# Designs tried in a protein design chat: VHH binders against Type II methyltransferase M.MthZI (mthZIM). Part 28

Target 1, 355 residues: Type II methyltransferase M.MthZI (mthZIM), of Methanothermobacter thermautotrophicus (Methanobacterium thermoformicicum) (p29568)
Amino acid sequence: MKTTHRIYFKNSADMNELKDKSINLVVTSPPYPMVEIWDRLFSELNPKIEETLIDEEDGLRSYNLMHEELEKVWHEVDRVTAPGGVVIINIGDATRKIGKKFQLYPNHVRTIDFFFDRGYQVLPFIIWRKQSNKPTKFMGSGMLPPNAYVTHEHEYILIFRKEGPRQFKTEEERKLRRESAYFWEERNQWFSDVWTDLTGVSQRLNHKNLRKRAAAYPFELAYRLINMYSIMGDWVLDPFLGTGTTMIAAACAGRNSIGYELDHNFKDLIESRINETLKLSNEIVMRRINDHIEFIREKNGKYYSENYKFKVTTRQEQDIRLYYPRTYKKIKNNEFEFFYQEVNPKKERQSKLNI
Short names: E, the ipSAE of ESMFold2; O, the ipSAE of ESMFold2 at other seeds; V2, 0.75 times the mean of E and O plus 0.25 times the DockQ between their complexes.

## First folded at step 16 (VHH; framework vhh_4orz_3)

Design j5 (from i6 with T101V; at its last look DockQ between E and O 0.01; V2 from the best seeds 0.00; counts 0 for: pae E 23.9 > 2, placed apart)
Fold by ESMFold2 at other seeds, look of step 16:
Structure j5 (fold): chain B 355 residues (1-355), chain A 119 residues (1-119)
Amino acid sequence: as target 1 above (355 residues)
Amino acid sequence: EVQLVESGGGLVQAGGSLRLFCAASGFTFSDYYMEWLRQAPGKRREWVAYIYEGGSTDYADSVKDRFTISRDNAKNTVSLQMNSLKPEDTAIYFCAADWGVWRTPFDYWGQGTQVTVSS
């Protein structure tokens, strides 16, 4: 198998490179309205925003204008998403003082409203708790009522589906879907409405300004969501690509991807991460297999994978196929193709003799 | 002390058959993948077959359809029935065990038993 990965360095409010209804899955995290590190970005997009923040001190108007900028992107996301496609947006609410007024700005509510009003089914979504290593942070007056505030420690992973459940009508489509299944124990871990086992990303970056703009989610977050809501060969879009995490996760999972990134300075960083994808994908696939083998030894599995010669818990797991890229090539500026091989149990047995 | 002791090797004419045995002690036999390996003179060690609980088996392509691995968890033994033997099957055959985790060393090895197939 082969996957294709394209990067467009431009504002994703215009995604005219993509045809209507061409994308199966969106996984993204936008700039968060009313979170201060994003003020400059939003003000560059719409200079009125800085005026509302500073001169008018009108938090509600600032919040609305910032969301209007994001909604230009969400309109394009809606246009390009195929029927049965899934849109996943990692977004946090903002707590912020404007003038003398402190409040929460509920970014998740505004984002839900956008897609709900346009006929998307809002699916059960995930509260992602990002544990702070500063648990004693005081909000408001701290120990003194009634002006203390709860600590804001979570983000949302919002999940929307366009036009009902995706259909798989041909036997070949159904076969590919079965091959894209995940292990039962992964399903139990991943399909929970609260995630506490993923921490924020600490990344080594080679440029200070890139570090300030790279509020990336961890690889595992994207990897889970891609496996949960797409099948091999699907097209995954990230209109706010950043450091390329979604694209790398798609490549590791055998999906095609497209990313938009406004800041051209991310090019070299993303290409560096693409270079590391071959090793990363191999390590992840082996970890998944070894975790399953350890799990199924403790559980008396009822079914058997002929592909990999181990027991599985469910009928659906019998057809799982796992691939990792063996090579990739740069097709042209900002476009890459990965070429895959399937995990081979016989080769793995032979390889143990070298250890 | 864990022991894996192979037996049943010997000299056989090409086209003949042998059955190898491996007796295991000192560990919970039923929890392990049991495997056969071989090493011909001057060659690298080669994986031959494995068997896991419930009869899950696999074979190297070079021996498939000629060799059969089996286990008896009550007796803590694994065996390798070798049919249609070829001179190329001449090797020391080793019994091994592991947890089945990929890309990790085998946990236990036997001393080996010599199989010699004459032309």
Scores: ipSAE 0.129, ipTM 0.627, lowest interface PAE 5.8, mean pLDDT 87
Fold by ESMFold2, look of step 16:
Structure j5 (fold): chain B 355 residues (1-355), chain A 119 residues (1-119)
Amino acid sequence: as target 1 above (355 residues)
Amino acid sequence: EVQLVESGGGLVQAGGSLRLFCAASGFTFSDYYMEWLRQAPGKRREWVAYIYEGGSTDYADSVKDRFTISRDNAKNTVSLQMNSLKPEDTAIYFCAADWGVWRTPFDYWGQGTQVTVSS
């Protein structure tokens, strides 16, 4: 088994390299409108934005202009997404004081409106509640009502589907779908409308000049979403690739991927992260196996995995196959090919016992 | 790294005035709540005044109309003007910064500056 992963270092408002209707899943987190660290990026895309933020102190106008810039990318996402394809956008609302006025800017509302108005089905989406040791910087009047403010500690994982449920017409696709199933207990954990078990990333970057632009979300967030909404061999797109988390998660899940990143300086960081994750790829898959074996011992499942000879809870789990990327090779034009090995749970568990 | 450094304390006669300063670094000062607390000998630490990022203020009843808190967001400083001082105002005065309404409202503290009001 082999997957292909391509990076384009350019503005994703133009994704001319991609054919119409060629992408099965989008998993991304854009720059968040009205969040201060992104002001420079948005102002470089449209200098009017700086005028509205600083000279006019007009938060609503700034918010609208910033979203207009993102919508150029969303138009390209719509063009390239296949029928039955899923678009997942991790986005947070912004709290911000402009002039003398503090308010929340509801980025998730504008994003939902864009896709809903274009005929997408809005699927039940996820509130990602992150734990933080530091309070927000906006208290308002603090302990004095009514001008105090609620602490903002969550983001949205918005989920949109194009043109109804995806169809699987070939036996090859149906086989890959069955093999791409997840365990019943993973389904119950992952398909929850609130996620509280994933914290934000605060790790030091391996490049000092990129410290302020850490990954938008942890590997596990992308990995879950990719397993939840795609099958092996699918094409996953991230138009705001950043540090490469979506591409790396797609590789670990046996999916092909394409990423767009405006800042060419991310190239070395992404490659470094690919190499580090490859060293741990078997462990990632084995964790899923070990968790399942522990779970199913208590559940006393009624069905058996045909591939791995352990019990499973449902008939749909019988054909699960798990692969991990063992090696990769770098191809010209920022392209990577990953080569896979199927997990062997019996051998892996035995080797740990025998040290 | 966040740092808060108080200054301006000293000895003053009852009825006099004194101005305290707190210099802040390591964070975006203009977006944060700032306050003064004090601890008299043998007493627990008590709240004196606060000032929000938008400039709104409040004071403990014991100092109201005598003390004025203010901030200079360009210089990252907060100050406390203390007028009509009483011997009961004798204490170590601390500057504190708070990021929001959490169960732990004081993340950072200065070392304090001594104010002594005689006779």
Scores: ipSAE 0.000, ipTM 0.091, lowest interface PAE 23.9, mean pLDDT 83
ESMFold2 (binder alone), look of step 16: mean pLDDT 79; pTM 0.797

Design j6 (from i6 with E53D G54S; at its last look DockQ between E and O 0.88; V2 from the best seeds 0.00; counts 0 for: pae O 6.6 > 2)
Fold by ESMFold2 at other seeds, look of step 16:
Structure j6 (fold): chain B 355 residues (1-355), chain A 119 residues (1-119)
Amino acid sequence: as target 1 above (355 residues)
Amino acid sequence: EVQLVESGGGLVQAGGSLRLFCAASGFTFSDYYMEWLRQAPGKRREWVAYIYDSGSTDYADSVKDRFTISRDNAKNTVSLQMNSLKPEDTAIYFCAADWGTWRTPFDYWGQGTQVTVSS
């Protein structure tokens, strides 16, 4: 097995490199409208935004203009997404004072409206409650009613499906789908509408001139979503690639990927992370196997993996295949190919003798 | 007190057969994956055969079709039938057990039994 991973350093409002209906899954986190760290980016995309934020102090108009910029990207996402494809957008609402008025700007509502109005099915989505020891800075009058404010510490993982459930018509597709299954206990953990077990991360940016991204999400978040909503060999798109987390997760999961990133300064960081993918993917796959084996000790399952012979809980887990990249090559600037190896129980038995 | 006790080793002519036994005590035998390992003179230990709690088996390529692992959960024993023996099969053979986790140490090991195949 082989996967391909491409990066385009340009504004994803134009994704003309991608053919219509070519993408199976989108996993992304855009710049968040009305969150201050993104003001400069939005103002550079549309100078009117700076005027409405600063000169006019018009929060509602600024919010609408910022979303209009994102919607250029969402239109391209819609164009490239295949029927039955899934679009996943991690986005947070903004709490912000403009002029003398404080309010929440409901980014998740506007995003849902965009896709819902265009015929997407809105699927049950996830509230991501970040584990944080730090309270929000907007408390209002504190202990004095009625001008105090609720702490806002969650984000949304919105999930949209284009044109109904995806169908798998050939035996090759159905086999690959069965091989791409996840374990029953992973399903129970991942398919919950509230996630509290993932902490937001500040990505360490050791490269000068890079901005911290407030909307960064951890590798595990992307990895879960990719396993939940795609099969091996699918094409995953991130139009706001950033530090490359979605691409790394896709590579670890045996999916192809495409990323768009406006800031070319991320190139070296992304390439460094790609370079680390070989060890990361192997460690993840071995962890998943051992976590399953520990789980199934207590579950008394009656089915067995056809490929690995350990117990599994359900019939749907019997055909699971697990791969990790063994090597990769850089094909040309901003394009990489990974070459995979299936986990091998015989090899792993031999390796236990070295422990 | 956990014990794995191997028996059945000895000297045999090339082309001959030998059957090893491992008696287990002190743990719930049927819950464990069982296996045979070996260490030849001057070589690293290597995996030989594995039997899952389901009864499914796997073998190293060097012994496949010549060796057969089996288990008896009622007697708490695992055995290794070794046919068509070659001088290269000369080694100390160990019985081992674990929960089936990967890349973690085996839970229990036996003392080993010597198998010598003369040319």
Scores: ipSAE 0.118, ipTM 0.644, lowest interface PAE 6.6, mean pLDDT 88
Fold by ESMFold2, look of step 16:
Structure j6 (fold): chain B 355 residues (1-355), chain A 119 residues (1-119)
Amino acid sequence: as target 1 above (355 residues)
Amino acid sequence: EVQLVESGGGLVQAGGSLRLFCAASGFTFSDYYMEWLRQAPGKRREWVAYIYDSGSTDYADSVKDRFTISRDNAKNTVSLQMNSLKPEDTAIYFCAADWGTWRTPFDYWGQGTQVTVSS
């Protein structure tokens, strides 16, 4: 098994490298309109935005112009997404004071409207409450009603599907789908419409000019979504690649990936993280196996893994296969291939003798 | 006190057969996967056979189709039937209990029983 991972350093409003209907899954987090750290980015994309923010103090017009810039990317996402494909966008609403007016700017609503108006099925989406981050507090009048404000503590993971459920028509496709299954207890944890067990994290960056980078979503967020909404060998796209989290998660999960990033200064950071993927993927797969073994001991399941012989809860888990990359190579600038091996119970039994 | 006590070792001619036994006590035997390991003089220990709580089995390539592991949860015993023995099978054979997590230490070991296969 092999996966391919490509990075394009350019504005993803133009993704002409990608053919129509070629992508199975999009997992991304765009710059958030009306969140201050993104003002410079949006103003560089459209100078009118700086005028509406600063000179006019017009929050509504600024919000609309920022979304118009994102919608250029969403049009390309729509073009490249295959029938039955899934588009997942992590986005937060912005609470912000412009001039003397404080309000929430509902980024998730505008994003839902874009895809819904274009015929996507809006699937149940996830409320992500970040842990270990201090929430932004706008107190308003504090203890005096009615001009105090609720603390904003969550983001959205919006989920859209193009043209109905994906079909798996050949025996080979159905076999690969069965092998890509996840454990019953993982399903119960992951397919919840509220996630409170994931922390938003600041990334540690080696380059000084990148230290002001906004927090990316954690690796585990991307890893769950990729396992939930794709099968091994699928193509995963992140049009706002940033530090490369989605690409690393795709590699760990045995999916191909493509990322777009406007800022070429991320190149070295992303390549550094690619180097670390081999160890990360192996550790994750072993953790998943061991967590399952501990879980299933108490569950007393009636089915068995065909490939690994431990108990599983459902018949749909019987054909699970787990892989991790053994090695990778850079085949040209900004393109990498990972080569995988399946977990091997015999090798693991032998290696325990060294403990 | 947890105990795993191996028995049934001895001297046997090449091509012969031998049956090893392991008696377990002091833990909930049916919760553990069980196995046989061996260590030849001057060699590293190696895994030989593994039996899951279900009765499903797996074997090292060097012994597959010659050795059979089995368990009796009512008697708390594990057996290893060894057929078509070769001089290369000469080793101390150990019974071990495994909770089943990967890359973690085995939980319990026996003291071993010597098997010697003469030409």
Scores: ipSAE 0.167, ipTM 0.689, lowest interface PAE 5.1, mean pLDDT 88
ESMFold2 (binder alone), look of step 16: mean pLDDT 79; pTM 0.797

## First folded at step 17 (VHH; framework vhh_4orz_3)

Design k1 (from i6 with Y52E E53S; at its last look DockQ between E and O 0.51; V2 from the best seeds 0.00; counts 0 for: pae E 14.9 > 2)
Fold by ESMFold2 at other seeds, look of step 17:
Structure k1 (fold): chain B 355 residues (1-355), chain A 119 residues (1-119)
Amino acid sequence: as target 1 above (355 residues)
Amino acid sequence: EVQLVESGGGLVQAGGSLRLFCAASGFTFSDYYMEWLRQAPGKRREWVAYIESGGSTDYADSVKDRFTISRDNAKNTVSLQMNSLKPEDTAIYFCAADWGTWRTPFDYWGQGTQVTVSS
């Protein structure tokens, strides 16, 4: 098996490199409207936004204009998403004072409205609960009612599906689907509508401007979502690629990927992270296997994986296959191929002797 | 005190058979994978076979179809039936126990028993 990974350094408001209905899964986190670190980006896209933020101090107008810029991308996401495809958007609401007026700007509502109005099914989505780094920034009057404010400590992982449940029409697709299953205990952990076990990560970047622009979600967030909503060989799109987290997670999970990133300065960082994917994927697969072995010993599972000689909880887990990339190559500028191997139980037994 | 004590080694002519035993004490035997490993003169130690607590087995390619691992949870023993022995099977054979996890150390080791296969 191999996967292909392409990066386009351009505004994803135009994704003409992609055919209609060619993408199985979108996993992305856009710039968040009304969150201050993104003001310059939005103002560069539309200079009127700077005027509304600074000169007019008109928070509602700024919010609407910022979302209009994002909606250009969402229109392209809609065009390229296949029937039965899933669109996942990690987005946070913004708490912000503009002029004399403090309020929450409900980015998740506006985003839901966009896709719902265009016929997508809104699926149960996830509240990503994480500790605020600045819990006292917006307290209002503090201990004095009624002008005190709740601390804002979560983001949303919104999940939309186009045109109903995906169908698997060929035996090859159905086989890949069965092989792409996840363990029962992973399902129980991942398919919860509140995630509290992932903290936001400050990614150490060697460039100050990249740190300001790369408010990226953690690898584990993308990895879970890709395993939850795609099968091996699927095409995963991130129109706001940033530091490349979605692409690396797709590679680790045996999915193809495409990323768009406006800022060409991310090129070297993304390439460096791609280079480290081989070790990362191997470590993740081994962790998943060992976590399962420890879990299933207590569970006393009723079904069996002949592939890996361990018990599983459900019949659907019997055909799980786990792969990790053996090598990769750059086949042209901004395009990479990964070549995979399946885990080998006998080799892993031998390797215990080296510990 | 955990003990794994191998027995049944010895000198055998090529083509012959031998049965190794490992007696375990000091731990809950039925919870563990039991494994056989071997080390030939001048070579690195190699994995031979395992048997999980429920009886499922697997073997190194070099011994598959010639060796059979089995366990008796009531007696706390594991055995290795070795048939069609070859000179390259000459090694010290070790019994080991572990939780079945991959790329983690074995929890307990025996001291080994010598098997020598003459041509």
Scores: ipSAE 0.190, ipTM 0.682, lowest interface PAE 4.7, mean pLDDT 89
Fold by ESMFold2, look of step 17:
Structure k1 (fold): chain B 355 residues (1-355), chain A 119 residues (1-119)
Amino acid sequence: as target 1 above (355 residues)
Amino acid sequence: EVQLVESGGGLVQAGGSLRLFCAASGFTFSDYYMEWLRQAPGKRREWVAYIESGGSTDYADSVKDRFTISRDNAKNTVSLQMNSLKPEDTAIYFCAADWGTWRTPFDYWGQGTQVTVSS
């Protein structure tokens, strides 16, 4: 098995490199409208945004203009998404004072409206409760009613599906689907509408100018979503690639990927992360196996993995097949192929003895 | 109380045969992979063979086609038939029970039985 991974350094409002209906899964986190660290980016895209923030102090107009810039990308996402494809957008609402007025700017509502109005099914989505040790920025009058404000500590993982449930027409596709299953206990953990077990990430950056453009979510968030909503060999798109988190998660999960990133200064960082990810892939797969073995001992499962002979809880887990990327090669600038190896049960038995 | 008790070890000449037995008690035997391991003097413990509750088996390359593992879920026993023995097979042989092949350490194992193959 191999996968292909491509990076385009350009504005994803134009994704002409991609054919219509070619993408199975989108996993992304855009710049968040009305969150201050993104003001410069939005103002560079549309200079009127700076005017509305500073000169007019018109929060609603700023919010609308920022979303109009994102919607250029969402239009391209709609074009490239295949029937039955899934679009996942991690986005947070913003709390912000403009002029004398404080309010929440409901980014998730505007994003839901965009896809809902275009015929997507809005699937049950996830509230990501981030752990935080920071005091809230906007407390209002503190202890004095009625002008105090609720602490804002979560983001949304919005999930949309185009044109109904995906169909698997060939035996090859159905085989890959069965092999791409996840364990019953992973399903129970992952398919919850509130996630509290993932922290936000502050990545170490070698270049100071990249600090404010780092990826918005941790590797595990992308990895779960890719396993939940795609099969091996699928094409995963991130139109706001950043430091490459979605691409490296797709590689670790045996999916192909495409990423768009406006700032070409991310190139070296992304390539560095690709190299580091190769070293982590075996550990990621083995952690899933070890966690499963511990779980199933307590559960006393009735079925066996056909490929690895350990117990599993359900019939649907019997065909799970696990791969990790061993090597990669660069095909041309910003294009990579990963080459995979299947887990080896004999090697695992011997490794237990060496501990 | 979980117990795994090996028996059947001894001194045998090269080219000979020996059959080891392991009696298990104190756990749900049919749910576990049963294994044989061995440790020669001065060497790391090495895996020899395993058998799943459903009867599927596998062997280390060094013993393949010479050793046969079997189990009896009704009697809670596992055995190892060792044929064409070589001096390199000299070791303490351990019976072990393991829920899964990726876990370390093994969940249960016995005290071992000595097998000595003289030239």
Scores: ipSAE 0.000, ipTM 0.312, lowest interface PAE 14.9, mean pLDDT 84
ESMFold2 (binder alone), look of step 17: mean pLDDT 81; pTM 0.820

Design k2 (from i6 with Y52S; at its last look DockQ between E and O 0.38; V2 from the best seeds 0.00; counts 0 for: pae O 8.8 > 2)
Fold by ESMFold2 at other seeds, look of step 17:
Structure k2 (fold): chain B 355 residues (1-355), chain A 119 residues (1-119)
Amino acid sequence: as target 1 above (355 residues)
Amino acid sequence: EVQLVESGGGLVQAGGSLRLFCAASGFTFSDYYMEWLRQAPGKRREWVAYISEGGSTDYADSVKDRFTISRDNAKNTVSLQMNSLKPEDTAIYFCAADWGTWRTPFDYWGQGTQVTVSS
């Protein structure tokens, strides 16, 4: 098994490198409209936005203009997403005071409207409560009603499906789907409509060349979503790649990936993280196996994986195959191929003797 | 204190059979994977076989179809029936216990019993 990973350093409002209907899964987090750290970016894309924020103090107009910039990307996402494909957007609403007016700007509503109006099925989506140590707080009048405000501490993981359920028509496709299954206990943890077990991260950037940026989502968030909504060999797109988290998660999960990032200064950081994927993927696969072995002892599963000689809870888990990359090659500038090996139970038993 | 005590080793001619035993004490035997390992002179240790708490077994390719691991939870023993022995089976054989997890240390070890196969 081999996967391909490509990075384009350009504005993803134009993704002309990608064919129509070529992407199986999108996992991304855009710049959040009306969140202050992103004002400069949006104003550079459309100078009218700065005027509405500063000169006019018109929050509603600023919000609408910022979403119009994002919608250029969502149009390209729609074009490249295959029938049955899934689009996942991690986005937070913004609480912000413009002039004398404080309000929440409901980024998730505008994003849902975009895809819903274009015929996507809105799937049950996830409220991500980050339990961050540094939530933005607007108290209003504090302890005096009615002008106090709720503290906003969550984000959304919105999930959209294009043109109905994906079909797997050939035996090759159905076999690969079965091999891409996840464990029953992982399903129970992952397919919950509220996630409270993941914290946010801050991107550490070299400030000589970059400003401090809003936190990116953690590796585990991307890894869960990729396993939940794709099969091995699928193409995963992140039009707002940032530090490369989605691409690393796709590689660890045996999926191909494409990322777009406007800021070329991320190139070396992303390449460094790609290089470390070999060890990360191996550790994750071993942890998943050991967690399963511990779980299934108590569950006393009634189905069996002949491949790995352990019990599983459901018939659908019987054909699970687990892979991790053994090596990778840089094929050309900004393009990488990973080469995988399946876990080998006997080799792993032998390796315990070296501990 | 946990103890694993192997027995049943000895000298046998090629093609012969031996049965090894491991007596366990000091832990809840029925909860553990029991395993056999071996170390030939001048070699690193080699994994031979395991039997899970539920009775599932697996074997190294070099011994598959010749060796059979079994356990008796009532007596806290695990055994290794070795048939069609070859000179390359000559080694000290160790009993070990673990939780069945991959790439983690074995929890308990025996002292080993010598098996010598002459031809």
Scores: ipSAE 0.222, ipTM 0.695, lowest interface PAE 4.7, mean pLDDT 88
Fold by ESMFold2, look of step 18:
Structure k2 (fold): chain B 355 residues (1-355), chain A 119 residues (1-119)
Amino acid sequence: as target 1 above (355 residues)
Amino acid sequence: EVQLVESGGGLVQAGGSLRLFCAASGFTFSDYYMEWLRQAPGKRREWVAYISEGGSTDYADSVKDRFTISRDNAKNTVSLQMNSLKPEDTAIYFCAADWGTWRTPFDYWGQGTQVTVSS
């Protein structure tokens, strides 16, 4: 088994390298409109934004202009997403004072409206409850009502589906779907509408090394979503690639990927993260297996993995296959090919003797 | 006090059979995978076979179809039937227990029993 991963260093408002209806899953986090660290980026894309933000102090116009820039990308996302494809956007609302007026700018509403108005099904989505050790407090009048403000500390993981449920027409596709199943207890954890477990050293499946290299979101966030909404061999797109988190998670999950990033200086960082992740790729899969074995010990399941002979909770888990990327080749300047090893119970038993 | 005590080793002619036993005490035997390992002179330890808490088995390629692992939860024993023995099967055979996790240490080990297969 192998997968292909491509990076285009350009503005994703034009993704002419991609054919219509060619992408199965989008997982991305854009620059957040009205969040101050992104002001320069948006102003470089459209100089009118700096004018409305600074000179006019017009928060609503600035918000609308920033979203117009993002919507150029969402139009391309719509074009390239296949029928039955899923678009996942991690986005946070912005709390900000412009002039003398403080308010929340509801980025998630504008994003939902874009896809909903174009016929996408809005699926139940996830509130990502995260906590920063550097909170910005807009206290307003503090302890004096009614002009005090709530501290805003969550983000959204919005989930959209194009043109109804995906169909699997060939036996090979149906086999890959069955092999791409996740464990019942992973389903229970991952398909929850509130996530609180993705920050800090003690977070489940959040390795210390991967945490040090966090982009807009941690590796585990992308890894879960890719396993939840794609099958092995699918094409995953991130039009705001950044440090490469989505591409690297897709590789670890046995999916192909495409990323767009404006800043070509991320190239070396992405390659460094690929090498770091390859060192951990087997551990990621082994942790999933061992967590499952610990879980299933107390459950009187009636089914077994056909490939690995441990108990599973449901009939749908019987055909699970688990792979990890062992090596990769650089095919072109910005294109990588990853090669996989299936987990092997006999080799793992022998390996226990080396510990 | 956890104990795993192997028995049944000895000298046997090539082509012969031998049955090893492992008696377990001091832990809840029925919750554990039980495993056989071996170490030949001058060689590293090798995994031989396991039997899960539910009775599922697997074997190293070198012993497949010749060795059979079984367990008796009422007696807290695991056994290894060894047929068609070869001189390369000569080793100290160890009984071990674990939770069935992969790539993690075995929880308990026996002292081992010597098996010698003469040509």
Scores: ipSAE 0.243, ipTM 0.702, lowest interface PAE 4.5, mean pLDDT 88
ESMFold2, look of step 17: ipSAE 0.154; ipTM 0.649
ESMFold2 (binder alone), look of step 17: mean pLDDT 82; pTM 0.823
ESMFold2 (binder alone), look of step 18: mean pLDDT 82; pTM 0.823
ESMFold2 at other seeds, look of step 18: ipSAE 0.012; ipTM 0.442

